# Designs tried in a protein design chat: VH-VL binders against q96il0. Part 134

Target 1, 167 residues: q96il0
Amino acid sequence: APERGAERRDTAPSGVSRFCPPRKSCHDWIGPPDKYSNLRPVHFYIPENESPLEQKLRKLRQETQEWNQQFWANQNLTFSKEKEEFIHSRLKTKGLGLRTESGQKATLNAEEMADFYKEFLSKNFQKHMYYNRDWYKRNFAITFFMGKVALERIWNKLKQKQKKRSN
Short names: E, the ipSAE of ESMFold2; O, the ipSAE of OpenDDE; V2, 0.75 times the mean of E and O plus 0.25 times the DockQ between their complexes.

## First folded at step 5 (VH-VL)

Design mg4c (framework fv_ebrasodebart; at its last look DockQ between E and O 0.02; V2 from the best seeds 0.00; counts 0 for: pae E 12.0 > 2, placed apart)
Fold by ESMFold2-Fast, scan of step 5:
Structure mg4c (fold): chain C 167 residues (1-167), chain A 120 residues (1-120), chain B 108 residues (1-108)
Amino acid sequence: as target 1 above (167 residues)
Amino acid sequence: QIQLVQSGAEVKKPGASVKVSCKASGYDFTDYYISWVRQAPGQGLEWMGWISAYSGYTNYAQKLQGRVTMTTDTSTSTAYMELRSLRSDDTAVYYCARDQSYLPKGHDYWGQGTLVTVSS
Amino acid sequence: QAVLTQPPSVSVSPGQTASITCSGDALGNKYAYWYQQKPGQSPVLVMYDDTERPSGIPERFSASNSGNTATLTISGTQAMDEADYYCQAWKSSTGYVVFGGGTKLTVL
């Protein structure tokens, strides 16, 4: 839903949002990748007549996005820190400086780095397993509330149709 | 029955470190994160950070970054909070509290609190 | 530099309705939570997810969150409701927990 909102907003005249179906997806935008998590944030539109259930769904989606961003930002930070510590330790053992003559960061060859990657992945295996579990739980909750919102919208349409029939 | 039981009161000198424990019982420890919240005498609640019991992932308050470390021991269902380089303004009651890790619903159970006094 | 602002005190007579407000930008897209704390005791969660009441909390407690202002409402306030009340939310961009400064509710 945010992807289609972004597409419409990027390619259409400034007044296009007035002609979209009244859905949050028409006003959601996908931003550039976050500096720390490397994930694209979704900016949610708040409609004028948001129902309590729609507000609950929006807040749940926002919370899930930030949970996801925090997890990956922390993983990327931990990876970068441990990688730097590993490189510094190995360069010290070789008697090499932290910087090359050109001022660039000194680095290790692919074979030496493979040892670091293997250790990092094995050390974080359980953490990633739990992340996947929680990701599924969160998406289940979102799907459940999306279903409730859909039922609310169907019920409201039926109420409007009944009112039209009685008149 | 769900309970969080904290270690006893501590008196420390400036520059020392303190480590407070919080033992959880009555629930699956790995389904929740543990927050640490402190309260100076006569003051409000100040969040210090939280730790996920399943992943060990931590998130610390910016003001305490570099001085605080949070850990867990899943075999004993115990969370720990260590605060280093203590100052007199660290005198407070320190609380642990749980919240769901996959979907926060508020801190529904709290420890009894641990008074840490920092005096010269 | 506080993210959530509460009045420092609210006074009400027994049986009257007490309202405690909490304002901050985070409340526009994050849930509000409310805690009750009596002297010498740990905080107790009284409201979560803006409007939800935990089991064991009396029906006279209710809450709302509209715009950037969350409100805790206690109908037919009783002497036992006298306590400090704290709101809590998550910062929108960080996942950090933030508490309001607290409101002392006096019932006299």
Scores: ipSAE 0.224, ipTM 0.662, lowest interface PAE 4.6, mean pLDDT 82
Fold by ESMFold2, look of step 6:
Structure mg4c (fold): chain C 167 residues (1-167), chain A 120 residues (1-120), chain B 108 residues (1-108)
Amino acid sequence: as target 1 above (167 residues)
Amino acid sequence: QIQLVQSGAEVKKPGASVKVSCKASGYDFTDYYISWVRQAPGQGLEWMGWISAYSGYTNYAQKLQGRVTMTTDTSTSTAYMELRSLRSDDTAVYYCARDQSYLPKGHDYWGQGTLVTVSS
Amino acid sequence: QAVLTQPPSVSVSPGQTASITCSGDALGNKYAYWYQQKPGQSPVLVMYDDTERPSGIPERFSASNSGNTATLTISGTQAMDEADYYCQAWKSSTGYVVFGGGTKLTVL
């Protein structure tokens, strides 16, 4: 599984990344990709009369987004650092410097770099398994609270049907 | 039954490093973040960073960037915090504390604290 | 930079209601958490998720979070409640934790 959002079950929301978010929107919307994680954040709508349960759901979704962004930002950084360390180690074994005579960054050919990619995937396999497990647990919890909010809204609509306004 | 047990007090000279351990028991270690929090004499709580026991990734307080390293060993359910280039103002009690990684409820269990004294 | 501001001290008579405030930008869209710390002891979580009380914490502890201000309230304050109290929040997509400066509650 590629590290950029590969283990996500949900499809990314679409359609809003090319615009500035509207001032005081009634809807969640998607921002541009985060520089470090390369994930698109959801900008959450906060209703005027948000119930305690709705607030719990929103905060849980916000925290899950932050957790996901943190994981992929760290993974992208780790990939970059380990790639450089691998290149440096292989160049050192050949007796070469980190730069060519012209100052250009020395690198390895594609066959040599394939060893890095295989090693990186193998080394990080367990971390990605734990990420996938927690991603599913978080999405189950979010789905559970979405169901509770839906029941709360149905109950409020039933109360609204039974009431009359006299003024 | 849930416990976080930390390593013993340490005395260090300026410029040295210290590595504090935090052994967890009585729960699924990989379901929790471990935060490290320190408290200098007569001062409040200062958050240092956290490590995910489930992924191994970290987030460090900006004040400590470049000086702190946090790790875990899932086979022993142990978290570690290493602070390098110690200064006298790093003298503090260092705590580990857990928080749920997928339904946070705050830091519900804390270690007993580890006094680190940095003196010339 | 993120700051949670608490009063340095609060004094209350036994049996009266103590109120400890915590103000900061993070509190408007993140949960507030409260910790009690007695001398020589580790902190103890006394309130979480703005208003929730862990099992084993007396009913006289309550909390709220409104308008970027969280408030810990102790009704019927007892001598055993004398301690330092810290608020805490999560901040931003960077995942930072921030603590308030602490409030020393004195029961006279």
Scores: ipSAE 0.000, ipTM 0.578, lowest interface PAE 12.0, mean pLDDT 80
Fold by OpenDDE, look of step 6:
Structure mg4c (fold): chain C 167 residues (1-167), chain A 120 residues (1-120), chain B 108 residues (1-108)
Amino acid sequence: as target 1 above (167 residues)
Amino acid sequence: QIQLVQSGAEVKKPGASVKVSCKASGYDFTDYYISWVRQAPGQGLEWMGWISAYSGYTNYAQKLQGRVTMTTDTSTSTAYMELRSLRSDDTAVYYCARDQSYLPKGHDYWGQGTLVTVSS
Amino acid sequence: QAVLTQPPSVSVSPGQTASITCSGDALGNKYAYWYQQKPGQSPVLVMYDDTERPSGIPERFSASNSGNTATLTISGTQAMDEADYYCQAWKSSTGYVVFGGGTKLTVL
């Protein structure tokens, strides 16, 4: 009897990616895709001498990532649920069982599924519009703070160079 | 050590409002969400809503929509829950709890609870 | 309506295994969380992500998920394990937290 490969229960990364970067890592890490959102989480490096501005940027990036993960996880779960309900409803209406004679899950044809996709997109259109709006707002904010942090770093480097020339 | 410390017990009249505070310590307050859960005497746990401590983004239980407001003060690491138009059936112990997101991460730390009694 | 269903009570003798079930459609696609609550105390997380145990929780606590049913198992049940136990999940469509009705575990 072939050992049914233990379906690696893709533990949805609890928003804290179980992926702990190596303790000596000085860079951001990208985790595996989340099982719900299918988005790869980023583990942000925390510098020992993190400036308040850098901390703010890091927190903003982290919160934005979490927001994005939450949104897509919810969307994907909703999609999957509604898709399954749609399939079941349609099969029932056709007088078809949930399983074929071969024991496989009964499926709808591509045309019937196209109707589901159209309906789903229509129903969720406003939600996606709000998501896009908020996504842009968040990313613009992140970009703005990235610019500020870059300027701060340049300024700090210049000050250090001046101090070294004066000694 | 991570702690959530809530405000003291409250006694209110029907129609009044109550505001419960939850002061967080021992972690970066803005990295987490706060959920509010209540428990009527001898009853189970009822989720009320959650708030992002960073963004102030909220999600309220449908039953409490329009009556509940959750806020955070990042300067004091304090979450607030206001419940308006109090009724006798709002008599409960109210808990704040930490959660990283509204995804199923669970509530790993809880406040001690705040008893709110609504009596005529 | 409680989206998660638990038995109202479970009784077990000391040293025996207690099993508490939690059933609901949300559990088929989402993680279950378990909380212990003793009288006059706040809930304590005892299991997360279906099967994971927080630090400080005894190894006698375990959990599993099969289909739409999550199960909390307490092996070698002790008198100190007498408490109310709540399962919890998230509703995907709304982002709501849902709790089970709770199970009173009595150690006889």
Scores: ipSAE 0.026, ipTM 0.617, lowest interface PAE 4.6, mean pLDDT 87
ESMFold2 (binder alone), look of step 6: mean pLDDT 90; pTM 0.935

Design mg4d (framework fv_ebrasodebart)
Fold by ESMFold2-Fast, scan of step 5:
Structure mg4d (fold): chain C 167 residues (1-167), chain A 119 residues (1-119), chain B 108 residues (1-108)
Amino acid sequence: as target 1 above (167 residues)
Amino acid sequence: QIQLVQSGAEVKKPGASVKVSCKASGYDFTDYYISWVRQAPGQGLEWMGWISAYSGYTNYAQKLQGRVTMTTDTSTSTAYMELRSLRSDDTAVYYCARDISWGKDFDYWGQGTLVTVSS
Amino acid sequence: QAVLTQPPSVSVSPGQTASITCSGDALGNKYAYWYQQKPGQSPVLVMYDDTERPSGIPERFSASNSGNTATLTISGTQAMDEADYYCQAWKSSTGYVVFGGGTKLTVL
């Protein structure tokens, strides 16, 4: 129906927030992917009437984001370094140079790389399992504080409604 | 009772390595990070790094990259900090401290281990 | 980029209120923590998560964090409170954790 088309959405399908106008209240916004972690940072909007509980939640989310970004930056760097070392070692074993005759970087075929991927995944299996557990603990804490903030907001709305009715 | 007990004082020559232990008791060892903090004589606190007792995930202070290694042994609830290529300015009291992985507060500290680096 | 800056010393008379500040860009987006250290002893956590006090720490200890400045407040300061005080925050650009330079509290 035409009424459905009247609804406007200013955010991209990715969920990126609209631009932040000067002086006005802004929304959280999502930045470009970090070069090393490949994760998009969230820049949190701070309301002028932020409660102490809302501040704790925001700081917890910010801290969790930075922890998550550093984990993946380190993991991606380790993967890239070990991959290059593996390729160099195998090419040296074959008596081949690091560059092709065309000057391009020499590579291994998919069958040769399969050994590296299997070894890397096996080597890092426990690390990733424990990362997931730590991530779960952090999300439990965030969910808990989100619940507290929601209850605070409900309580405040009920108090305002009661005050209006009493007046 | 929550307690962190560290190994005894060490005297090392420049270029040597030192490995300090920190045995935890009174709580589930894998529920917390262990941070290492040092303090040179008459100076303030300097964070060295932290390790998750659950995942083994580490993060080290940038200035110590390449010289420090932190490990844990969950079977003995013990954390270890090894510092290599010791210099005279590494002389300090080294502390381990229990850290909440998402709170970053150091609620319990070991008694400290004096490491003296001298010729 | 910025470190955590504390005054090197603060002096108060017994029963007076002591205030120790800690300033740095990290505090705008990170929790502040406070530690007390007496000579020859390990640090003791006295405040966490900007405003929270651990069990066993006297009610006279309180703290706040507004803007880029965290403040530790000791009401009715006692001689036993004489110590070095360190603030701490989490800062990813420095490898996650940073301490202030410390403040020597003297109770005269």
Scores: ipSAE 0.014, ipTM 0.615, lowest interface PAE 6.7, mean pLDDT 81

Design mg4e (framework fv_ebrasodebart; at its last look DockQ between E and O 0.03; V2 from the best seeds 0.00; counts 0 for: pae E 11.5 > 2, placed apart)
Fold by OpenDDE, look of step 6:
Formats: structure tokens, C-alpha cells, sequence
Structure mg4e (fold): chain C 167 residues (1-167), chain A 120 residues (1-120), chain B 108 residues (1-108)
């Protein structure tokens, strides 16, 4: 029985961009696109006097970003795996080797690949629908908390002005 | 009802391997991650790693790298954890736990645990 | 590895409020999760996303986060609340999950 080559299950890319902003940064940073998700990670600045509401907003934004990174990293990996499996299966069915005579990786034509893309999208349609739903929910929550934080900041500024007028 | 059912207790010798199974039911198996957590007798919880049931993507704790392999069988909705080169300090209850597909921190469902005893 | 630190034990009288703290750098940036574990049982999620309570968890359970410290609060502590409690977070840079050392809650 041919030893089914242990598919080197690609070790989980440390799904988070190794991008670290400078320690002295006082602003949010956008990193380069992650190699798995192809999304640019955002590093949120932590203010020294962060309010509990600001912290909650920051954590929600960070968690949403990470959620998004993980989703796309996983999708891209799955896509790549299924694509490769599809190609191999089709080549085998055609009686073709995985490599051309020139030693290049054998590929399928654009029409055959179109079938793969359609099938993949169909198979993952529900997953994408759930993703979109959750994406909107998360962004709505973020926007809501952004509004709350804005109001809190206005209120705090007004209190400070009143205190300065009373002294 | 969502359930994670693990394989039974195992007794192994040092240097042996153990493979624990975790059968999931009551939800779409491929939509979630499975984490493995162990607990030595009288000790705290130790995270071992996670696997995506969809992609098969894995992340292992650094301490266990090279000795642990996590796999899934989507056809049976079963996750597997293999631990090799067993030592006495690997004696623990091993748990599988479900986490959301894109959030690794909320283990909302747990298996009943599998006791693995490593004894000479 | 990011370490979460918990007190090894907390004692409370019935009807009193128990507070269990969890401290670590990861908690400043990540959500805290809390698990209850009774002897011989699997852990049960009691709090998630710092302050959210799963369905089926009593309202007497609450949690808060301030800076790098998460706190699980059990108001009106009951004898049935006697258990080990673990805080948990995860590190985005590695995807590693970290648990606290656990806190044994004793109801006296």
C-alpha cells in the first residue's frame, strides 16, 4: 500500500502578523498584509488614561480585526488546499502527471478552473453569508461604542471646563 | 444538543504514543475549532493546541511541538489528538473543547475528558 | 509565554460576595474568559468577552476588566459555587491560549 505521503499539514501560520509597532508609538499602526489572510493588521494604540469604555471599544475593534484575520487566513488555506486537491484529481482523471515534461507543476485550463471556483463558492456560500452577517453585527457594535466614547469625551471636556471656571 | 464525546481512559508506558478521539455532535463540525486542554492530577488547565475542523490548520503549544499531532475527520465529525514519546508528566485528563471558528478563547463546550496514565 | 496570575484560593461565607482576580499583560489587550470546574467534572464557561455571561449561568456571576486585571465576582455566593475557577486569554501574536493557575473557591 503506497504510504500516503503525510500531507505536510502546513503548521498554523502564527495567524497574527509579527508586525509590532514601535513601543513609543502614540497612534494606531497598520501593518503589511498578512501572508495568510492578505489583510493588513491594525495595532491599536493604548492611551495612558484610557477609560473603561475606551478600553471596551479598543478590545472590540481588536477582536473584530483578529476575527477577520483568522477567517480569511482559514479561508485562503482551505481554498488553496481544495484547489490543489481539485487539480490533482482532475489531472489524475486525465491520466496526466502532476508535473509536465519540463518539470513544471501541471495546471488545468481556465475553463476547468472556473468549474472549481464555482463549486468552491457554492460550497462555501453559507459560510460567507454567516461571515457577512457577523461582520455587519460587529461593525455596528463598534460604531455604537464609538458614539458612546465620543459622548463620554465631550462630557469629560465639559466637566473639566466647569471645574476650571469654578477655580 | 451539542456534545463532545471523548474516547475512554488509556494506560501507556513511557515512550509510547496515545491517540485520543473527540466525537462532535449537534452542530456543524466544520464551522468550529477544536482545542485540546490537559490537566495533570491536582494541577491547573494547560492548553495543548487547536485545530480548524474546516482547514485542518493547527497550532500547537510550544512545549508540545514535535510530540503532538491534531487531526480531524469531517466525515465522522471526530477530532483526534496524538501525543508521542509519552512521559510520566504527561499523565493527565485530556479535554477537547469547542471554540468559535475565528475566536480561540471561548471554549463553550467541553468533552468529558480522557484520563491518560503514563506508568512504567 | 503570557502568564495569567490568580490567587490560589479564596474563601467566602454563604451569601457574601466572592471576588477572584486574574492579572496578566494579555488582559490589557484581550478578552478574559472564566471557567468553573467542579471536582471530577469538565470546565464550564461562566463568563466570556470580559463581561458577557453565557446562557444558563446565574446572574450572580459577573465579571469586569480594568487594565491588566480581570475580576470574576459572585454575588450571594452559594455552596454550589464551590469550585476551581480559571481565567483564560489568548495571545494574538502566537494564537496561544493561556490559562491562569486557577483559584479554589471555598464556601465556608
Amino acid sequence: as target 1 above (167 residues)
Amino acid sequence: QIQLVQSGAEVKKPGASVKVSCKASGYDFTDYYISWVRQAPGQGLEWMGWISAYSGYTNYAQKLQGRVTMTTDTSTSTAYMELRSLRSDDTAVYYCARSTPYKQGDFDYWGQGTLVTVSS
Amino acid sequence: QAVLTQPPSVSVSPGQTASITCSGDALGNKYAYWYQQKPGQSPVLVMYDDTERPSGIPERFSASNSGNTATLTISGTQAMDEADYYCQAWKSSTGYVVFGGGTKLTVL
Scores: ipSAE 0.627, ipTM 0.851, lowest interface PAE 1.1, mean pLDDT 90
Fold by ESMFold2, look of step 6:
Structure mg4e (fold): chain C 167 residues (1-167), chain A 120 residues (1-120), chain B 108 residues (1-108)
Amino acid sequence: as target 1 above (167 residues)
Amino acid sequence: QIQLVQSGAEVKKPGASVKVSCKASGYDFTDYYISWVRQAPGQGLEWMGWISAYSGYTNYAQKLQGRVTMTTDTSTSTAYMELRSLRSDDTAVYYCARSTPYKQGDFDYWGQGTLVTVSS
Amino acid sequence: QAVLTQPPSVSVSPGQTASITCSGDALGNKYAYWYQQKPGQSPVLVMYDDTERPSGIPERFSASNSGNTATLTISGTQAMDEADYYCQAWKSSTGYVVFGGGTKLTVL
């Protein structure tokens, strides 16, 4: 699911900045994975002559990225905290410490950990279903506006070529 | 041509609230975040939070969560920061600053600052 | 959350090179930004995106970011460069902003 929210937007990163005078990126580019969400953010280019429709698309993509990054950062944090809480609770019930005799962090066996994974999945199932629904709704909207921007650009090029030929 | 003009100085008692305004001009207000940064006398800069002028999405510094509210009015290109339950250590100059969206930007334009003094 | 550490002060003679460091985990894969603040004034952006200089900032200002440490360098330092300097970065997972504690640059 974290991988579903992180996609590359352009060709290889080495090619993205080759035609960028001034020395800022002239294209969207993909950054390294965020430490907590584990998703690669897109760094959006804001052109000087951005149309209202292009602006709407860019802002929609930015908002969707913010939403997705926040969801997975929170889910990863919740998973880590609940996993440690589960381990601590089970060790305490058995009268065991949080560390072994060698000082290493005590863990549970695979069967015990399987109980945690099943419990976590069932507890968060509805939350992930709402996330998936909203993810698809957002991506449908983005695709729709991408199509509108593509048509706008084609229309502008055709209008310019018609003017040039008629002169 | 880009300017951020803030409301004037305020004197408040402990427990009161203050609302500072920041009027933007010379650019499309909805393309940027507005961040709020404060500076106590003789101290460094402390980030308080930001708001997306387009979506209204906010992110507040953990220390201030529950006491701060940031809003915008796109019809007047104005951002607002309200700090509630004021304490004496909230005495500071409060700045608004423009930043680019989504974890990407510098604070390229700053307001003139608004001194808020909290005294009994 | 993340902390950016700067030296509290740096002193240089006019014409010499000043170097102000900023260290912290937030700088590992994020851009560093630098601000100049003169007494009684608002901060002014002097370097952005690790190495870039805004128009209107003198060419004697430069910056770098490597190994969780960003550095602001002022060559040929002038008396007008005397100010407080702050570094800033964005925190990865929350969209929080972090400022360094500030460095007072004194030109003697």
Scores: ipSAE 0.000, ipTM 0.529, lowest interface PAE 11.5, mean pLDDT 80
Fold by ESMFold2-Fast, scan of step 5:
Structure mg4e (fold): chain C 167 residues (1-167), chain A 120 residues (1-120), chain B 108 residues (1-108)
Amino acid sequence: as target 1 above (167 residues)
Amino acid sequence: QIQLVQSGAEVKKPGASVKVSCKASGYDFTDYYISWVRQAPGQGLEWMGWISAYSGYTNYAQKLQGRVTMTTDTSTSTAYMELRSLRSDDTAVYYCARSTPYKQGDFDYWGQGTLVTVSS
Amino acid sequence: QAVLTQPPSVSVSPGQTASITCSGDALGNKYAYWYQQKPGQSPVLVMYDDTERPSGIPERFSASNSGNTATLTISGTQAMDEADYYCQAWKSSTGYVVFGGGTKLTVL
């Protein structure tokens, strides 16, 4: 019997492996971290009798997830670009080439890179704080809709009990 | 109560840049995104990008290839959209529109539009 | 490539029901939005979150989204409803906003 248990792997056209939910899954599941954003995607279970309100909640959660992944993918790209520019600038200042004698990319020592990390964090501190506020607002909206769905389910449950009593 | 007021029409030469403003009033400017949408004469709506007035985070349409920059000035509740290296096919009415930060793409209020004509 | 497909035009007589469709993969997992645009005017949001109607929009406007097709329905269509209608959604693969090509509604 294969060791992988609940795990299932699929390969995308780009050669990227995907983890799928267990074959008998009837609930949401969390995948591995995205290549670019480093965030774990959530794949939402769609019930056969999904209500319009449940669909709205699911769409809001999917939309929020894509917003979140896009933000972090862009931040990671910005970090990589600015890091490369910083290294090239410092190497040029030192009169050094972009490659070592072994043909590898020339790098800076930890002390020199600390300057970049400090500058990057300071530069992006306000942006990350505002991101956190937007993230909280989105999660508040999701919680609100989750409450509405819960109330809908309670109402349906109460209707079932009333029908059982009323003959 | 809620209003978005855009700057006036502009005529530019090919290769120039244009900067359109969108002044918001009647709500907390930092609670919403501002999207920019353009419409060439006789054509449909084309999304250009959006900016969070809160975080300054932007997302631009790939077609504009680094030609567009969106900014905000929270002290004046004003959003800006700058389009560089103008071409004749950039001739369009440019709209700003408000969107809820937790529901991107929900354009509930629109500016009156700014006609930008690119001609020699 | 069109991501959201709308018919170019729809014609109805006054008092009849108009239906405008919008089709695309994004609609299966993203909200649909509808905008009305009259000549020389800015677009106006007429429907949001697949089925919701903004305050101030007449009750004769309704909408649905079933899988990959969203539909805007105008019951008892009036001459004042004559306009271009655009659907809009988020593109799931990019985080971009996409608009349908627009439908010209003519009330004859």
Scores: ipSAE 0.041, ipTM 0.639, lowest interface PAE 5.9, mean pLDDT 81
ESMFold2 (binder alone), look of step 6: mean pLDDT 91; pTM 0.936

Design mg4f (framework fv_ebrasodebart)
Fold by ESMFold2-Fast, scan of step 5:
Order: C-alpha cells, then structure tokens, then sequence
Structure mg4f (fold): chain C 167 residues (1-167), chain A 120 residues (1-120), chain B 108 residues (1-108)
C-alpha cells in the first residue's frame, strides 16, 4: 500500500477564474478589477430561454465592456510609460541619477511634474473626447436594446396574464 | 458616395520600406477609425492595425509591432500605413477599410487595394 | 489561440440555398460579420452584428449565430454570388480582429 504523506497534486488547465458565480446564479456577478484597466468585469447571467433580443443586448454589453477594458488598459500603460520617460529625461538634464542614495527610484516634485501633466492632458484631450463620444453612442445602443427587451417582456407578461384569465 | 482611394502598386527590395495612402471622401473623416488589412496572393485576410482619424490613437497587430506605423492627415482626409524592413512574405494586396465601432468592430467600406511586391 | 474555421469550398446550383459556416468558441459571446470578395476586387460587407444586412445588399442574404457557429445563408443563389466569403469577429481580449480562412462559393 503506498503511504499517504505526499500532497496530492492534480493538474487543472491554466486560466480557471478566481471568481466563480454560485452554482445556481440568476443574476449578473461582478469580478475583481483587471490588472491593467482597473475596471471590474461583469459576468453576465445567460437565461436558458434567452430570446434573440436578449442575446443581442448581452453581446453588445459584453463587447462594450471589453472595448472599455482595452481602452483603459492601453491608456494606463501609455501614461505610466510616458511619465517614466519624462522623469528620466528631466533627471538626466539635471545631471542626477535615476535612483536615490537609498536605492529608491528618484522622482520629481509637484512643480516639476506640472509640465508633464499639462502636456499629457493636452495631448490626450482629443483621444478622451473621442472615447466619450464612442461611449455615448454605445450607451445609446445599449439603452435602445434594453428598451426593446423591456417591451418584449411586458408583451410576454400581458400574453401570459390574458391566457391565465381565460382559464 | 463614400469612397476610399488608395495609392498605386509598389515594387520594393527586401529591407526597404513602403508607405501606402488611403484618401477618404463622402463622409466626415474624423467620425471613423481606419483599419489596414492585407492579403497575400491566394491567401486570406490578415488584420494589421487601426487608427482613429479623430485622435490619432493606434493599435497594431502584435506580429507587426515595431515594423508598422499608421498616421492620418485630417486636412486631406488621408490615412497612411508604413511598413518597414520588408520581407518577401510581405508581398500582398494592402487594403484600408473604414471601421465602425458602435455596434461592434466591422468594416463597412474598403479601398481598392494596393499591391506591394517585395522581390530582389 | 482562437481561430475561426470555415469550409474551404461550397458548391450550389443556381436558385438553390447556399450555407456557409464559421465556427469558433468566441462566437457565442461575439458578433459575427461577413464579407464577400470577388476575384480582383475588394471585400464587401454583406452581413453585420450576426443578423443585420447593410443597405444595398440583396434580401436573399441572411445570417445567424447560434452556439459556436455563425452561418451565412444565400437563398435563391445566383451566378453573381460566386465569390470568396470571409467571416470576422472581434477579439478585444487579444487586442485585435480575427478573420476566418475563407470559403469559395461556386455556382454551377
């Protein structure tokens, strides 16, 4: 008989979600923040009898969520990269090293960083305005389909009540 | 009429660069993204990247990162795609396409294509 | 890596219904799009958002997306419909779009 002292290791495929909805979930669930975008993903509940309109709405919301996640992940990475480049450039211009005597990363004071923030905001103003415009259009589409789904549900409930009243 | 008109065919040597233009007309150029898609002879479609005509924001296919640059000139409603360090397997027809994003990413109008041949 | 799989070729007789499939695990959660490409020409969008038809595309074109398979259907197929057909989906989690390998439709 083999001894039972060793821990059993069962290899599961990589990528298992750290957040799982309950066994019987009837609601949307919110996951942990994405590392790069810092946005919390919504895990949409899929009804067994999902209508074509409900499917379109769910796909549109999923697509919009992924679009948002990608935009903010890229924006955050760009900000961090350009900030680091700016700091390195300014420290080099001052004849200073990239690290303090204690070994910590050297940084600039608020006054020195003001130029970077002003330039970054100005440079990215149009990008953010285009994001807001696309976000508005996506939310209009979502609202439109939400309205269609709501009307479908009202119609179905009216049909059900009418049928029950005939009994 | 909405139209995307591309520059003419190019023949390049390995290691050279090519810059293809795409002139848009019939719509507000800044309202849409422009994507670039290529097609090697007898092969399927391969997405290369997109650019916002409004903000200049770009996103490139990982395979082409470091070799491709996309730009726009809003004064002439023209998009550009430059591919550097050309190899023989870059021989393809290069298309620009107008990208719609409001209901999901798709391409509603395409340029006529630009054949780029890379040969020694 | 996610892929979209299409049959290499489909053949139909004039007036018959043609069906071209596109399979990929992401299609249950992503919209499918379809493009027609005739020899020597640029692709043309024929279907978008799973089931929607652009203005100018004949009503004989329709599409669906069920489970992991999107289907382009051409009813009353005509000789002019002979072309390569490509499906497409957005892979925002991978940062780009993906195309199917294409299907050559022949009308005999």
Amino acid sequence: as target 1 above (167 residues)
Amino acid sequence: QIQLVQSGAEVKKPGASVKVSCKASGYDFTDYYISWVRQAPGQGLEWMGWISAYSGYTNYAQKLQGRVTMTTDTSTSTAYMELRSLRSDDTAVYYCAREVRYSGTHFDYWGQGTLVTVSS
Amino acid sequence: QAVLTQPPSVSVSPGQTASITCSGDALGNKYAYWYQQKPGQSPVLVMYDDTERPSGIPERFSASNSGNTATLTISGTQAMDEADYYCQAWKSSTGYVVFGGGTKLTVL
Scores: ipSAE 0.013, ipTM 0.605, lowest interface PAE 8.1, mean pLDDT 81

